# Designs tried in a protein design chat: VH-VL binders against q9vpl3. Part 2

Target 1, 224 residues: q9vpl3
Amino acid sequence: RGKINIQRPKAPHYERARVVAVTQPKYPELPKAKSCFKTRAERTQQQQENPYNEIIAREVRNWLDHSRLVAFFHLSSITADDIFRVRVQLHKQNLHLKSYGSKIIEQAVKNTRYEAIVPLFHSNHCIVFSPDPEKTAALLRIVRRVPQMVLLGGIVEETMLSRNQLVAYAQMPGLHAVQAQLVQTLSQAPGHLIQQLQAHQNSFVQVLDVHAKNQMNEETPKST
Short names: E, the ipSAE of ESMFold2; O, the ipSAE of OpenDDE; V2, 0.75 times the mean of E and O plus 0.25 times the DockQ between their complexes.

## First folded at step 6 (VH-VL; framework fv_imvotamab_arm2)

Design i3 (at its last look DockQ between E and O 0.09; V2 from the best seeds 0.00; counts 0 for: pae E 16.0 > 2, placed apart)
Fold by OpenDDE, look of step 6:
Structure i3 (fold): chain C 224 residues (1-224), chain A 120 residues (1-120), chain B 112 residues (1-112)
Amino acid sequence: as target 1 above (224 residues)
Amino acid sequence: EVQLVQSGAEVKKPGESLKISCKGSGYSFTSYWIGWVRQMPGKGLEWMGIIYPGDSDTRYSPSFQGQVTISADKSITTAYLQWSSLKASDTAMYYCARQDWEYGYSFDYWGQGTLVTVSS
Amino acid sequence: DIVMTQTPLSSPVTLGQPASISCRSSQSLVHSDGNTYLSWLQQRPGQPPRLLIYKISNRFSGVPDRFSGSGAGTDFTLKISRVEAEDVGVYYCMQATQFPLTFGGGTKVEIK
């Protein structure tokens, strides 16, 4: 019984081929999914000067200048309802979630110290602003529950931080705690130094004592 | 909580000057536009203009351009609406309100209003 | 200037019945950025206006579900599914697509 060559199936009999051809479901050409991505041309035409662009750009700049904590997030398939929920939670912590277009951001940060953030805004993004850098831990706690918000990086106290650096920063003890630790460490250093110095002196004295004892034993004449 | 508190009612004569105030609290005052809206007695709402307290950028409705002056003092989180010479036709309720881009540049928070009465 | 026309001027409604308010703009309110900056405001007697709906159909915080906004281009509608006593007041549509900002003439909702 010849091995059915599954790689080159024999052409079906003419009648079967006709039936298969007629019964093939004519799938309506799926409407070319208008790629939700507006063509560059559509984007450029839409680049007609939004009368609000300048106004919004100023707002963005003001937020950047007055915020001690700025965090940048990528938004992945997040619903408006989810965003609203997160916004409410953040607001309770004096964290302000804002979303701006890339063009607006570019305009806002052009020729400023923030120009380096522009590449972060090529996709759907949001920004969280806070006047309090101590809220970094609270921010991360809230966002951990929102997998659609991906932390990209941020600015803390005028310093650009990576994602990992922001996470590390949030885990650091407060400035006062660090200062306390530093003082404690510095206060212990002199004690250790003194102990080391004293140890050397004590060792030297011990060696001298042994030497002196040995000399005394040699000078004791064997009274024969 | 975001609040806008306006100055009290004013009774003036034609030709007098007037400056009314709107104090913002509970938010970053310099980060949001403040608008002024006029409502004449028994009439609808009229947009007068807006100011950005952060840099004092001011935009006026053409109907109110040159008729009033909008200003702000960010140090005390207060916006102002001023007339150099009042007219009887200026009799109205005046509202200040915060505009927010997130809400389609609509007014999300409003002051309680200041009633201005100009009568001979 | 974009002229906003509201209809009706007055809407007497029985408690528990639906209400509908129309707003038409003289020009399209679709902004170049793709958004439509149409808002609905409520003004209760003796009170300042309150934001109800922004960008055609989004309810502002604290606004009951009985309020809904719809429309596109130049024609917009505010609906109240079941009118309550607290819904008495004047409703305004507002456009912020183009300067100057303009309001509709208002629609007074009253209880029969």
Scores: ipSAE 0.033, ipTM 0.618, lowest interface PAE 3.7, mean pLDDT 85
Fold by ESMFold2, look of step 6:
Structure i3 (fold): chain C 224 residues (1-224), chain A 120 residues (1-120), chain B 112 residues (1-112)
Amino acid sequence: as target 1 above (224 residues)
Amino acid sequence: EVQLVQSGAEVKKPGESLKISCKGSGYSFTSYWIGWVRQMPGKGLEWMGIIYPGDSDTRYSPSFQGQVTISADKSITTAYLQWSSLKASDTAMYYCARQDWEYGYSFDYWGQGTLVTVSS
Amino acid sequence: DIVMTQTPLSSPVTLGQPASISCRSSQSLVHSDGNTYLSWLQQRPGQPPRLLIYKISNRFSGVPDRFSGSGAGTDFTLKISRVEAEDVGVYYCMQATQFPLTFGGGTKVEIK
């Protein structure tokens, strides 16, 4: 071997293949010593379902159960450095960026009202979880600078919201801000006050009245 | 800071029982699988099994099924590996490790290891 | 069980020179979700293993840029671009695509 040559020899793989073929002419078999360590009970257990689906699905269920805000995004091509920077920015706001395969999501939401979200994960995607629904506005401000993340919709307080409904929710002031805004508005002309309060209330009522299944985005996200 | 701290080295005779421990700290203990890995002297690594402390779901490698017991006590954030009757062939280093599916089912944090020596 | 075969068994290398470690699986490591769950671990003398690379090519936190992973299907490679004294140890590939988890036999990297 020289310093110019390949640092990893390939000969053992080639000789291994030849030795296996000579010793097992019908079809490839493991070395007999290895096969002797497998009992009937071990072979029966091996026929069970792959446990990694369940492991990851439990993590997803845990996030769904303990997050009052969940946002779904289509994810366009993005560098590892860019997605890392976004993850750090989100983490500072207690917003947790995750990505899971569609099979895992399907298992995690099986027999729940959230089964309708599974099609969102057939395309390239990411999810943001948070215990703080008040952070919806912060989330949208951060991702506005990330054109690779396209908002599809979300879940707020266990209610599924479309993209437009989630954006509308994010623009509503918090309880304390609504209370202060009301007091300040009462100092203004009555006609304008009534109109502003009715518009705010109607927007909030519309968000809360979302019928989970029939108000969800029915158009399939397209990936290409 | 995620840490896994294992119990100290053990010297035992064949036929004795043994229970070694792995205490997790710095993370939500009930939200991650904890695995056990054996390394026999001068040899490579062997996966023994995993436990999910949140509900005690325990899964064994077929090679170790019935040979050891894996358990956890979530109230003290501790996982255990135990033998009812040790053999000389159980002489090895035993590691606990946190299995993190976000990083491709990899073991992202490892305990320092517990050396178990079984000799007559 | 998926058999993981590593070559070479021992890789003596001069400081500052590259090292390359191969890992071959007996079956494809591509999971039904499209991911390939192939990891590389480093075990320094007298220490527990540590994670270097996950899902073929992603470096774990704190792993220097001189470590890189590549490969597909059944053939995978770990490269150390410039070996340093602290890189001495045994390197293992690991598959997590199928139960049970299996490791390669290890490759010892040592300084000439």
Scores: ipSAE 0.000, ipTM 0.452, lowest interface PAE 16.0, mean pLDDT 75
ESMFold2 (binder alone), look of step 6: mean pLDDT 94; pTM 0.949

